VH-VL binders against b9lsn4. Designs and how they scored, part 1

No score or structure here was measured in a lab: all are predicted.

Target 1, 153 residues: b9lsn4
Amino acid sequence: MTRVVAQGTFDLLHPGHVHYLEDAATYGDELHAIVARRTNVTHKPAPILCAEQRRDMVAALTAVDEAHLGHPEDVFVPIQRLDPDVIVLGFDQHHDEADIAAALAERGIDCRVERASGRDPRYEDELLSSGDIVDRILKQRGSDCDGAREGQR
Unless a header shows other numbers, all headers, positions and changes below count from the first letter of the chain; antibody chains aren't numbered by Kabat.
ipSAE, averaged over its two directions, is called F for ESMFold2-Fast, E for ESMFold2 and O for OpenDDE. V2 adds 0.75 times the mean of E and O to 0.25 times the DockQ between the complexes of E and O.
[cut] marks letters that were taken out.

## First folded at step 1 (VH-VL)

Design A6
Fold by ESMFold2-Fast, scan of step 4:
Structure A6 (fold): chain C 153 residues (1-153), chain A 123 residues (1-123), chain B 107 residues (1-107)
Amino acid sequence: as target 1 above (153 residues)
Amino acid sequence: EVQLVESGGGLVQPGRSLRLSCAASGFTFKDYAMHWVRQAPGKGLEWVSTISWNSGTIGYADSVKGRFTISRDNAKKSLYLQMNSLRAEDTALYYCAKDMGYKSSWYYGMDVWGQGTTVTVSS
Amino acid sequence: EIVLTQSPATLSLSPGERATLSCRASQSVSSYLAWYQQKPGQAPRLLIYDASNRATGIPARFSGSGSGTDFTLTISSLEPEDFAVYYCQQRSNFPYTFGQGTRLEIK
């Protein structure tokens, strides 16, 4: 049995997340997703939704056999627990396969590192980023006092 | 109403067998890990066994390994514990409990418990 | 197996006081620790999961902290209904284990 691990924040699910997980699932028999806690997120704004809710949403996806919460201080703890055969990185994730492979080897984890394929928007108005969804909410539902003043000048 | 109801306990002699059942209602049984936890009279809690939502992951306490078998029937929304070669130290109130983790083989916390069924092993 | 040791075995306090309960693991359980409350004649109730997350419906006066081998459950101001037995439980690895319990009794 080939166990695959995918990892991400998965805040405000969008089709890019679904594509990533579906692609990751093709690498083995069983797909486990690790959902980052707020303390794991350093390269982008903190997620809007709590970790448990994001995990439950990921767990509900057809491609995912199970979803797990990340460890607050050490992202490799759940990976060691799962002991996967393959880890699949997201297309847009800024991690180097070689760096991840080296870190896994240091911890005695024997697995292959792969990268998922990307996808393009299928519709003119399709949002493939949690940040874009937040921006859309703020522009359509939030206040903008500065915009009113700028429009007058 | 989310509910778990245990049954099958009773008085048995050492060396005999019992099968405990737990009937679930009010939640999607097939999506949650289930646990058996016991408590001897006047003593603390002891975890006995866990089974994942899909039966793919099963664990047992060292004291019952090889003697007890946990199983589930997702269509019937029921959890079972087959207890063989019973010993006096197996005397306890046996609780059925649901894990809070949706579709996970990792135990997160037991958020729903039954009232328990009493097992007394005595000569 | 991972052994959880709770201290004190019995804690005698009055309503309004702060209660601090300790749970120590024989080896690291990371943050994979839960706390339960049990009243006489009742099934246990989940209070805290993953060391510090309060379960649904649990009052704000209950809080959990710690990681690795040293964990604490704090009740900031005791209410009469809080006098019960408290158990910690680890899910780091099979077999899952409970502490022996701390009995919180009225002074």
Scores: ipSAE 0.449, ipTM 0.814, lowest interface PAE 2.7, mean pLDDT 90

